# Miniprotein binders against tRNA-specific 2-thiouridylase MnmA (mnmA), part 21

Target 1, 344 residues: tRNA-specific 2-thiouridylase MnmA (mnmA), of Desulfotalea psychrophila (q6aiz6)
Amino acid sequence: MIKNITGIAMSGGVDSTATAILQKQKGPVLGFFMKLNQPDYETQRDRVSQIAQKLDIKLEIIDLTEEFQEYVLKYFSASYFKGLTPNPCIICNKEIKFGLFQQAILRQGVERIATGHYAQIHKTAAGYQLHKGVDPHKDQSYFLSRLSQEQLAHSIFPLGGMHKGAIYDLVEAHGFHDFRGTESQDVCFLEQDNVVDFLEQTAEFSASSGNIVMNDGKILGKHKGLHRYTVGQRRGLGISYPVPLYVINLDVKNNNVIVGENEQLFHKTMAISDIHWISQPEREDLLHASVHIRSTHKGAQASVILKENNRASVIFDEPQRAITPGQFATIYKDTQVLGSGVIL
Key: E = the ipSAE of ESMFold2; O = the ipSAE of OpenDDE; V2 = 0.75 times the mean of E and O plus 0.25 times the DockQ between their complexes.

## First folded at step 13 (miniprotein)

Design k3 (from h2 with L77Y; at its last look DockQ between E and O 0.82; V2 from the best seeds 0.76)
Fold by OpenDDE base, look of step 13:
Order: sequence, then C-alpha cells, then structure tokens
Structure k3 (fold): chain B 344 residues (1-344), chain A 87 residues (1-87)
Amino acid sequence: as target 1 above (344 residues)
Amino acid sequence: DRETIQRLLDELEELIRELDELAREADELGSPELANEIRFLADLLRWLVDYMRRLANQGDYDRVNRFLQFIRYLLRYIKEFKDRIRE
C-alpha cells in the first residue's frame, strides 16, 4: 500500500477541482477520471487533463464504459419500459463511482478516494454514518443512500462541510475562474439528449400507443408509449381539459396513462422494497423519520413500519405529491441517512 | 393483558373487513386510487395484527403497546378517509 496517497475523482467540474485542491493541501494525491462513453468524452478528458496539469496531479483514466452500460443504462431503460421512473445516479454511485471505480483505485494501493459530493461521513464506534452536506441546496446525500460501510470507509467528501459559494471562492483563489454559471446536468449521460430520445434509440425499445384516461375510464386522448410519462407530469399530454391535468398513475397492464387533477397527486401512504441500510435503526419495526421521495424533495415526516424481506410501509404525517414508483425513498434521522428503498 | 390484546385484535379484524368493503365501494364509484389507498391500509392492518399476535405470544407486550399506539394514530387517519368517502 502506498501510504498516505488519496485518490481524487476528477470530472472537470468545480466540485471535483475544489476536492483536488483541498486534498492536495493535505498530502499526496493521484487523479482519476472515468471514461463512461460520455457524448463529449474527448472534450471532458482534455479539460480534466488541463486541470490535473495545472494542479500538478498525475491523472489516470479508468475505462468503465461496458460496466456503465450493464449496470446503469440497462437499468435506466428497463425501468422506463416497466412504467417506473429510475434514479440512475443512485445506481451509478453504488455500482460504478463508489463500486468498480473505487475498487480500481484501491487496487493501485490508494487507501481512499475523495469526491466532490456534498455529504459528510462520520466515523463512529458502530461504523460509518452518512450525513447531509451543510449546504441544503447542494446536499447530495440522497444519491449516496445505497453505499455500503466498506464504500464509506474508503471515501472522503471534503466539500461536505462547505457551501457552494465557498467552493467557487476556493477554486478562483487557485486560478480557476471559468466555473461560475456552469452547472452539472441532472443526468450525466444525457447531456444533450432527451430521456425520450435516448430510450427510443435503445435496441429494446418498443413503443405501444395507448389511451390517456381519467379514473372513471373516460378517454381523453392517445399516448405514444408509457416511457414518455412520469407521475406528476403535466407537459406533453396533448389533451384539452377545463382544468390542469397531471399524470397520476401509469397502468402498465392496460397500457393506460391515467390523468387527474393536482389534488389526486397527493397521498399519505407508500410501500418501499429492497431497503438498504447504511445505519441500521435502533427500532427495527417502527420508526418515525424524515423521508425523501426524490432527490429534490425536502423530506417529510413519516412513520415507517419495517417488514420482512427489506420491505416497509410508509405513512406520511401529511400527504405528499407525486409519489413515483421506481424512485428511491431515503430515510433520514435528522441529518443522518439511515437508508433507502425503492418506491413501489 | 393477553385477553385485552386479543379483544383489540378482534376489533381490528372487524375494521379490516370494513375497509375491504369500502375499497370495493370506491372501485364501484370509479375511484381506483382511493380504493388502492384503502386496500393499502387494510393490508397494513392485517400485517400489524399478525405481527402483534406474534409479539404477544413472545411476551413482548412493550412492543405490542407501541404498535397499539400507532394503530390509534392510523384510526384517526382512517376516520378522515371515511369522511372523505361519505362526502
């Protein structure tokens, strides 16, 4: 093991650059960049290389193109075709960034990988805890809710205690002035492509037209495949109605898009499955916690009834809008991420 | 305590049957989302009844009592639901 070397996940963004700067101040570093068949790979590679050179960091490229396709892209496409809305970033973090990528770095004798994620790791006697970043607008702990204890043990989040403004100030102080106004896109592999366009280009794509219906069975129009719709969607329905209508459900069995009024999007209950615990809760059968039903959700207080086979029933104190099958529900105790499950 | 718990569980089973009927009514009224929510609650209560029976059989009355408190909360929610269906 090369003692005291930290691996830096470099992406060419402000956060990874700041991470590289901060970690280099603490000790020796090696830079790593993932090749994932990005549409702009060459441009991104060149940018990362320039940043690494300016920081005097040795850069290694790790090609995970095939693995990304297998673990992330197939999941993404298959989910939409099942009428589910996936979260590819959670899967990518689990399987790729903190999975295969981290493992490849560790095999080189590096002890830990530093990333630009806005989250915090607290080491305790009981293990590693994942906590929210201190910047509530930049907190990325939701996307890390599937990490194992081992993955956390080999991870460093230098930005978890910082606000985004301070990150810009930091990189500017080191001569990087071109990051302001550049935001990372929500889906890293769809930089310029619409989700719909991407899905329709897949080999497994089969569009089946069906009906747009209300709960009473009234047909309002036709849809061009369920993959084009998600719960809470208003745009692109192509229907006329006296009041705004939203996608309230996807009926895969009948190939129907069910639409309704905004009030019909609110529910107090959901079921979750495939729960992964970062930190096992003290109460194994019933807990009251903050539950986030998507990455942009602020969290809502709920009772969580833990069942067999990593399942739970969730009862929110207040109705929540657009609970979406396939999304992840992340369970928090204060700032601590306890775990997450897939919304059914 | 055991007899009292059994009586409470029996009452919950009756409530579950009522919820099943309400779900059917909601389906007949063309409100499948409402029916699904009612069914969700019925299924949860079924699970809870069975779980509490197991706990009681194990002598874990503390956990039984915690779930009974939670059920009281659920009953308030169910009442609100009933009121919405009747409107």
Scores: ipSAE 0.766, ipTM 0.915, lowest interface PAE 0.6, mean pLDDT 91
Fold by ESMFold2, look of step 13:
Structure k3 (fold): chain B 344 residues (1-344), chain A 87 residues (1-87)
Amino acid sequence: as target 1 above (344 residues)
Amino acid sequence: DRETIQRLLDELEELIRELDELAREADELGSPELANEIRFLADLLRWLVDYMRRLANQGDYDRVNRFLQFIRYLLRYIKEFKDRIRE
């Protein structure tokens, strides 16, 4: 009878390797690597296999290629059809990494799954709380803001209380000397350019060219499909104008990319919908909280007015640049993630 | 004080009408982003007035006062839009 086996999500990067080292020191482990539609799957698989072998960890591969392709097509196509800019990493965490992948691992008889995320899980009498990782430069809690209580209950984040430098020292002490100087932990498969290319290569995705215009209707150029553009974008427009111009809106009705000057990107207000609470605010209909509108956002103090139907109105203390429909607004109280909603 | 609160809510209804007009003025000036922000604030104030009426009917005057303080904070921001459009 096998009990207390911890599953390790292994991806071939320094963080997953450190996670495997730390968890093996605490008890029996089993390694898991998910096969998706990665461009360099064979290289990544070989790297993960070599790491697992060096650590004496049995590695299982879970093939989710078909499920991933089907979900990505539906989510991204639906978002772009509505003129929304989707967030692939948040959805991948919710539906794939902690969804299908976690469930497949649990079916192997594993109790909990450790991943190399820089975030903290705190169990309290009221349930599981998600908190920022202690390293502010590596914190990934923003991307985990859609996780359910059940998903958190089965998760371990051993790196959440550590800084990145200590992670390199740890893996080097265990014979892994080739990670330092690597610019990313794991290759971001769901980077926007990769997702756009993937969607355009499928027979089920279709997009049409249209105009790049100013608010007064002046045509400045043509675009290659609304899905290629994001609010706040300056580069890749292929237009000439005396001052810098930025995407300020995606007009689905007229199939236009609307551009304007930087000042037109600043707003204090936004609406959010489809709110998911990891930790629901107790009997509050007006919150003052830090709200992050994207992963690289510093966070800004805002008043959050909770309304019916999982909606809220958000009023920032200071104007925020490039509030982007379809992205997620994540609500923090101090270090705690309360929840997130879809920006309208 | 219920009568005082009702008087304040009536004043807010008039402000909402002023904001609706201001949003139309922003559209006429070719500033749809500004018009949308003003419209957002008008819609939020409409929702808040309805919500505060429900709270007052329940006797929850502490919450009504919290939202009135928040609205006073918002009035400074609303003044900024009025200044921008009239200039």
Scores: ipSAE 0.724, ipTM 0.912, lowest interface PAE 0.9, mean pLDDT 87
ESMFold2 (binder alone), look of step 13: mean pLDDT 76; pTM 0.687

Design k4 (from m41F with Y40F; at its last fold request DockQ between E and O 0.89; V2 from the best seeds 0.00; counts 0 for: SAP 70.493 > 70)
Fold by OpenDDE base, look of step 13:
Structure k4 (fold): chain B 344 residues (1-344), chain A 87 residues (1-87)
Amino acid sequence: as target 1 above (344 residues)
Amino acid sequence: DRETIQRLLDELEELIRELDELAREADELGSPELANEVRFFADLLRWLVDYMRRLANQGDYDRVNRFLQFIRYLLRLIKELKDRIRE
């Protein structure tokens, strides 16, 4: 094991560039870029190569195109076709970025990989804890909620203690001035593509038209496939009604989009399954915690009743808007990510 | 304590039956969201009854008591839910 070399996950963005700068100051580094069949792969590769050259970092490209398709894209498409809203970034982090990609880097004798994620890892006697980044607007701990102890053991998050403004200042001080105004895209493989367009181009696309209905069964219109709709959606319904209507549920069995008023989006209860614990809670059966129901959710206090088979019932103290099946619920104790489950 | 716990569990089982009926009523009233919430509580209480029974059989009365306190909270929420269905 070359104990002194840190692998850098380089993507061509400001965060990965800052990470590279910071780690290079600490010791020898090797750069790594993932090929995932990005629509703009060549452009990204060239950009990363330029950054690596400017920083005097040796860059290696790891091709995970097939693996990304198998673990992430199939999950993504299959979820929508089941009336679920996926989170491909969580899966990608677990299976690809901190999975196969990390493993490939470690096989080269590198001890740890550094990424530009805004989160913190705390090593304790009981293991590794994942915590929120200090920048509340950039915190990415939600997307890392499925990482194992082993994955955390081999990860470094240099930006977790920094604010985004300081990151821009850092990269600019090192001659990178073109990063301001560039936002990280939510879905890396859909940079310019609509989710709907992507799904309809898949070989497995078999969505059928159905009815848009209210809870009383009143038909208000037709939809062009359930994959085009998510809970809380208002746009693209094509219906006329005296008050604003939202998608409140997807009835896969009857192929109906159920719509209702904004008040009908608020619920106090949900069930979660397939819970993964980063840190097992002290109370194994009942806990009160902050629960985030999507990446942009600020978290809400809830009672979590832990059941068998990695399932839980969740009761929020206050009603939450647009609880969406297929999304991940992340469970926090203060800044610590305890774990996450899939919302049913 | 064991007898008292058993009585409480029996009362909860009765409540679960009431909730099952209430869920059906809510469905008939065209309020499937409320019905689903009722079913959520019914299922949760059913699980809790079974779990507390197991705990009691193991002599873990501390955990039983903790869940009894939690059930008091649930009962308040269920009452609020019942009131919403009747409006």
Scores: ipSAE 0.803, ipTM 0.936, lowest interface PAE 0.6, mean pLDDT 92
Fold by ESMFold2, fold request of step 14:
Structure k4 (fold): chain B 344 residues (1-344), chain A 87 residues (1-87)
Amino acid sequence: as target 1 above (344 residues)
Amino acid sequence: DRETIQRLLDELEELIRELDELAREADELGSPELANEVRFFADLLRWLVDYMRRLANQGDYDRVNRFLQFIRYLLRLIKELKDRIRE
C-alpha cells in the first residue's frame, strides 16, 4: 500500500530536467523547487513550473529563505572575521540542498530524492561511498564531500554515469530543444561578488578598510575589506607595480592584504581541521592520497598525517599554487571521495 | 633497538629547537612565508616525537619504525628549506 515516490530536485536547468525524465521513466515522481534569496526567483520559478507541466510532474515549492539567510550570515561572517575564505557551494550542499531541503521532502513521506549532480553513489557492505562522476569536465564530487551517510542514503544521482553530451541528446529527444548552447549547470548565486553584496546589505556585517602591502611593509594601496579578496587573486587590486602581483595572504591582525609575486603562492604543506569522513580510512595514521584544494584543482598526490581531533598535516609531493585558508581540502582514493577538511 | 630509538627522538627534539629559532630568524628577515613553513615542520616533528614516544611505551615498534622512515623524508624537506633560508 505504501507507494514508492521519488522526489526530484528541479531547478530549471538541463541537468535537473534530464533527471526528472529519467526518474519518471522508473516510477511515480514528485518535483520540488526550493525558494531561497535568489535574485531572479520569479523567473526561475516560472521556468521550473513550465518544465514540470510539460513533463506532467506535480511541483511543490519549499520556502527556505529564512533558514538560508541565517546560515549565510553565520557561516560567511564568522569565516571572514577569521580571515578565512569560505566555500559557499560546499556549505549549500551540506546544510541546505541535502540538509533542510532534503529534510522537508522526507517529512512529506518521500523517501528518496534525485538531483542532477555529476557524481556517483555506491552502496557497499561498509556503507555508502561517493565517487567522481564519469564526465571529468562536469564532476561535482568535490562539492559533496561533507555529506553524511544518511544524506547519501536518501540521494539518487542519475547523471553520475553519463556525459554532458548524452544529457543534451536525452532532453532533446523528449521535446526540450532550447538547452543546447546555453549554460546548463545550476547557478550558484553565492559567488564571491554576490556574497559580498549580500553581506554588505546586512546591517550586522561590518568591515574595515586597510592597506595592501608587501611582506616588507611597503604600502601599495588600500583595500575595502579583507572579505573582498582571495589568495591567488590578481585582478581587482587597484595597484600598480612593475611585475604582476597576487594576494598571498590575508593578515587579520593588522588588517592588511599581503601581495607578492606568483612564486610566493607555491607551497607543499598545509594543515587541515574539522575533517569529515564519508569513508574513513581504517586503522591508518599515515595516508598517501590525491588531495584537491578547490573544485578546479587537478588534484595532487600528498602525504596525509592523521592527527587527533579531526586534524591532519598534509605534505604534497609537489608544490601547489594558492592554498587558501577556509577552503576545503578533499581527499580522494582513486575515484572515491574519502572526506574533506577545512584548510587552515 | 629501544635505546637507539630514544636517542633518535632526543636528536629530533634538538632539531625542533633549531627550527623554532630559525622561524624567528625568518620573521626578522621579513620572510613570513618561509617562517610559516619552518613552523609547520617544527610543529609536525613535535607531534611525531610525542606520538612515537607513546607508541614505543606501548611496545608498538612496528608503527614507530614506519614513522621513522617517513621522518627521513621530512628531514630531506627540512634540509632543503634550511638551505633556502641561509641564502
Scores: ipSAE 0.771, ipTM 0.926, lowest interface PAE 0.8, mean pLDDT 87
ESMFold2, look of step 13: ipSAE 0.712; ipTM 0.909
ESMFold2 (binder alone), look of step 13: mean pLDDT 77; pTM 0.703
ESMFold2, fold request of step 14: ipSAE 0.717, 0.748; ipTM 0.909, 0.917
ESMFold2 (binder alone), fold request of step 14: mean pLDDT 78, 79, 78; pTM 0.725, 0.727, 0.713
OpenDDE base, fold request of step 14: ipSAE 0.800, 0.795, 0.800; ipTM 0.934, 0.934, 0.934

Design k5 (from h2 with E80W; at its last look DockQ between E and O 0.90; V2 from the best seeds 0.00; counts 0 for: SAP 70.362 > 70)
Fold by ESMFold2, look of step 13:
Structure k5 (fold): chain B 344 residues (1-344), chain A 87 residues (1-87)
Amino acid sequence: as target 1 above (344 residues)
Amino acid sequence: DRETIQRLLDELEELIRELDELAREADELGSPELANEIRFLADLLRWLVDYMRRLANQGDYDRVNRFLQFIRYLLRLIKWFKDRIRE
């Protein structure tokens, strides 16, 4: 007997629960929960197990604790050591959730995996396209901009065509009445502060104190390691000054946090490297597109000059605030994600 | 035409040299972020000149003209930097 079982990534939140409900209506499903190095693992496991039981979905746990720790040490420590601000969510999606986790599920003979992401996958003759979710306030396509064609081919995003309000209505109609008003129950292990604290607890990570300075060299205080600061940051500087100051730059050579006024954060120019294309553009062209420099960014029109070795120069039509090395610039044409690159 | 394109590319190389000097002036004024943006533009123009020469040698004048139009936009940005530095 041939089985066409859909895997469901279950995390205990409203979005993954709605995904499970929707996919079970379409055919047989099998639930999967990731075990990582999260401190609240047992509470999350119990909640996911309760949800799976109520939905009559068999749940399997995939233990990726060792693999996750290796990724955290390698990627995040290397980035922070270079004065870069890495993006935990983009890398976790690429390497863990749609990487190791998806691969483990596929090895069990499951052909497709559904997740609760607010984004759309469109299959075309030229391959799979990634598009924004229709709810502009919940769209997560920015965080999925590193996915490969193979990863997209094995993925289903049932929530991409829906608005968040309809998701709450759906889960309530199926007996789940405790999600509304409790978005803190959408547990996210990979926040930057949690990753930084975890790295400092390992014997392999070290960082040096240094000065917080202005461009002219005036010392305003001390920092606790460059890895604790990001461009655009205002809080947590521990300095006294008549006007608000922001992190302008992380100077690895001199081990200084450079601060300045808000106006110094605006730039029209940006270089990106390590570009990954989900959808192949015409690579010899000058592209005019919407470029997002972080997930909360509204997007800005820019000229993108495509260069060799997966590099580009980006010139925005209007100055952009807090362009942050190590984060990702995601290139959109209308609703379609074309690709993303690492900000230099 | 080939001779006109070559003349424009030579003029752009001279502009690149001025941008390198302008970036040094921005450093002297204590504006390293401004200097870095000017150096970015100089490096981009340097790359574009080299790239357009290769396209012209291949006979792809349509793409050369597309990038020449884009450079006109960059000239407005370069003027903005000059005004701020040499005011």
Scores: ipSAE 0.658, ipTM 0.889, lowest interface PAE 1.1, mean pLDDT 86
Fold by OpenDDE base, look of step 13:
Structure k5 (fold): chain B 344 residues (1-344), chain A 87 residues (1-87)
Amino acid sequence: as target 1 above (344 residues)
Amino acid sequence: DRETIQRLLDELEELIRELDELAREADELGSPELANEIRFLADLLRWLVDYMRRLANQGDYDRVNRFLQFIRYLLRLIKWFKDRIRE
């Protein structure tokens, strides 16, 4: 084991660049770039290489193209075809970035990988805790809610205690002035591609047209496949109605998009499954916690009734809008990520 | 305490039946989303009844009492749903 070397996950973005700068100040580093068959791979590679060169960091490329297809893209496509809205970033972090990519880096004798994620890891006697980043607008702890204790043990988040403004100042102080206004999009592997276009290009694509209907069965129009719609969606329905209508549910069995008024999007209850705990809660049967139902959700207070087989019933104190099957519900105690489950 | 718990559980079973009917009413009123939430609560209460029975059989009355307190909260929630169906 090469003692005291930190691996840096370099992507060519401001956050990874800042991470590289900060870790290099602390000790020896090795840079790693992940190849995932991104459309602009060569451009990204060249950018990362330039950054690595400017920082005097040795860069290695790890190809995980096939693994990304297997673990992330298949999940992504299959979910939409089941009428679910996936979160590929959570899966990618678990299986690829902090999975196979981290393992490949560790096999080289590196002890830990540093990433530009806005989250915090606290080492305690009971294990590693994951906490929100201090910047509430940049917090990425939601996307890390499926990490294991081992993955956390081998991870460093240097930016977790910083605000985004300070990150720009840091990289600019080191001669990187072109990062402002270049924020990465929400879906990293579909940066320029429409989700719909991507899905329709898959070999498993078999979407059929169906009806857009109200709860009373009134047909308002036709849809071009369920994969084009998510709960809470208003745009692209192609229907005329006296009041704004939203997708309130996807009926896969009947191939219907169910639409309704905004009020019909609000629910107090949901079920979650496949719960993964980062930190096991003290009370194993009933928890009152903040629950985030999507990455952009601010969290809502809820009672969580823990059941058998990593399932729970969730009752929100206040109704929540557009609870979406397939999304992840992340359970927080204050800033601490306790765990997450899949919304049913 | 055991007998009292059993009586309470029996009352909860009656409440579950009431919720099942309320869900049907919501469906008839063209509010399937509301009906689904009510059914969700009924199913949760069924689970809780069984769970509390197991706890009581284990002599864990502290946990039973905690869930009874939680059920009081659920009763308020049920009232909220009833009010929405009447609107």
Scores: ipSAE 0.781, ipTM 0.924, lowest interface PAE 0.6, mean pLDDT 91
ESMFold2 (binder alone), look of step 13: mean pLDDT 77; pTM 0.696

## First folded at step 14 (miniprotein)

Design ctl (from k1 with F40S L44S F70S; at its last look DockQ between E and O 0.04; V2 from the best seeds 0.00; counts 0 for: pae O 7.9 > 1.5, pTM E .709 < .8, placed apart)
Fold by ESMFold2, look of step 14:
Structure ctl (fold): chain B 344 residues (1-344), chain A 87 residues (1-87)
Amino acid sequence: as target 1 above (344 residues)
Amino acid sequence: DRETIQRLLDELEELIRELDELAREADELGSPELANEIRSLAESLRWLVDYMRRLANQGDYDRVNRFLQSIRYLLRLIKEFKDRIRE
């Protein structure tokens, strides 16, 4: 009998624990934990080790600290230098979790790697498709929209067909009663606040003060670095004005945060670049699709005009609020992720 | 089909002229973000005009037929957007 070993990406939270339980029921498994620049690495490692021991899973640690620093520093510094708002989770999934981490796991002789993502992989005659997870409040397909066919071929998402409540029930049935009602340990380390903190702690990162201004140049206050602001932001501006103001643009040339009223955040059009297709559309020049401009965006119907050099113009049926350069636009057909591009 | 393509090109060219004027109006009113959005729309329409002319010059009417319904839908969306801006 030949053993088919499945790798488990373990992070110490409820989702990765449920993933490990489900996959161990199907065959032999090896657990894998990434060492990055996690501020709580020792605590997280000890928690993951405890869970692996309770499940009788051998755990390997893969040290990607140097690679993580290279990708984070290069990508995020360059993004902020250009006045862009980067998306750390999409890049981490593409380059780290399903990139270097997955490759290191495969070199251990593992056939496929399971992670606790709420998304679905469908294999068809034409290749692998990425679909939304069935729980609409937990769906993570947006963050996986840069994955390649090869990365999908080596991946298993056991939670994609499940709802979050069932995940808590599953881990409780297996002796884990301390996840419900507590802060999740599966929270993405690379969320925007963590990335800002990480960047400010590096010796090479430097941010300069500048002005918070209206479109007409009127100065309303000062900011402590463009990297701390996002288009659509209302709070944390430290300014006084008779009506609510929002960040409408980050002006890197003049080092200004430009603010304006809510109506100035609505746009019907955008341009995207660097498009990656998980599933190539049949028409290469014009398609109609649901486009998501953020992970929390409900999606909006749009005409997508595909142009040369991996570019497209996107025209929404209705104006969309806070289209943010540097974020990713993800193109869906029903539940299927077709691909994504960088908002310009 | 050929007559339909020519009508769509004429509609696109008129929309481009109207959008160029709207963008100039937005600049004069001190609304550079709106002006840039309008210019982006005009750029997309110019691309469509050039694309359709390439297909027509090549005699590739099968591709223009497949494209036809999508371009009509897009024209309606842009006309609605233009009208809302002027209100």
Scores: ipSAE 0.206, ipTM 0.710, lowest interface PAE 5.2, mean pLDDT 84
Fold by OpenDDE base, look of step 14:
Structure ctl (fold): chain B 344 residues (1-344), chain A 87 residues (1-87)
Amino acid sequence: as target 1 above (344 residues)
Amino acid sequence: DRETIQRLLDELEELIRELDELAREADELGSPELANEIRSLAESLRWLVDYMRRLANQGDYDRVNRFLQSIRYLLRLIKEFKDRIRE
């Protein structure tokens, strides 16, 4: 085991570059780039290679293309065909980035991997805690809400205590001036705009046309497959109605898209399953916490009623809009990520 | 079963009334924080009951059933909470 080497997950973005700079100042590092069948792989590889060379970091490429297809893309496609809206980034982090990729790095004798995520790990007597990054606009803790204690033990988030502005200043001080105006592409390899095209190219694509209906069963039109619609969607319905209509639910059994008015998107309750706890709450069957129902959600105060079999009922203090089955609900106490569950 | 749902809704309504009374008692005892927590729970339950009634009336028993297990558990928790406040 080469003692005190940190693996750097390098993607060619500003955040991973800053991470590389900061960790290199602390000790010996090895760079790692992940191949996942991204469409611009060669361009990304070349960029990462240039950055690594400039920083005098040895770079290794780890190919996880097949694993990404198996663990992330199949999940993604299967979810949509079940009328669920997946979060592939959460799965990718759990299974690939901090899963197989981390394991591959650790097998080389590296003790920990550093990534450019805006989150914090606090080591306590009871274990590792995951906390929000200090920059509220860049916080990525939601996407890390499925990590295990072991994964956290082998992870470093150097940027978690920094604001994005300070990151730009840091990389510029080290001769990287071309990062301003470029958003870090590092979060998701799936462009949202291509979701439908991607799904229709899958071997499992068997989506059939069905009805767009109101809650009362009134047929308003036809849809071109359930996979094209998500709860809260307004665009692309092809319906004329006196008031704005939104997708309220997907009825897979009857192959219906259920639509309704904006008020019908607000719910005070939801159920979650497959709860993963990063930090187990003290054995209280009722937890008052901030619950985030999607990555862009600011969080809402709720009572979380823990049930058997890693299930919970969530009752929000205030009604929440477009609670979407298949998305993840992340439970926070202040800045601490307690855990997450799949919205039913 | 529609009848089972109606019974559960009736039980929830009774619990809501009890929570409202407990909130009043908590206020009288000088525990406004506790009273507010109880009221918040009561309001949440009212909303849930109303929502479930609407779903039941619409014949959406699948959604109601998804909440039934949650509600049964909630009812037990509220009962336990009530027992703790009365001690």
Scores: ipSAE 0.015, ipTM 0.296, lowest interface PAE 7.9, mean pLDDT 86
ESMFold2 (binder alone), look of step 14: mean pLDDT 74; pTM 0.652

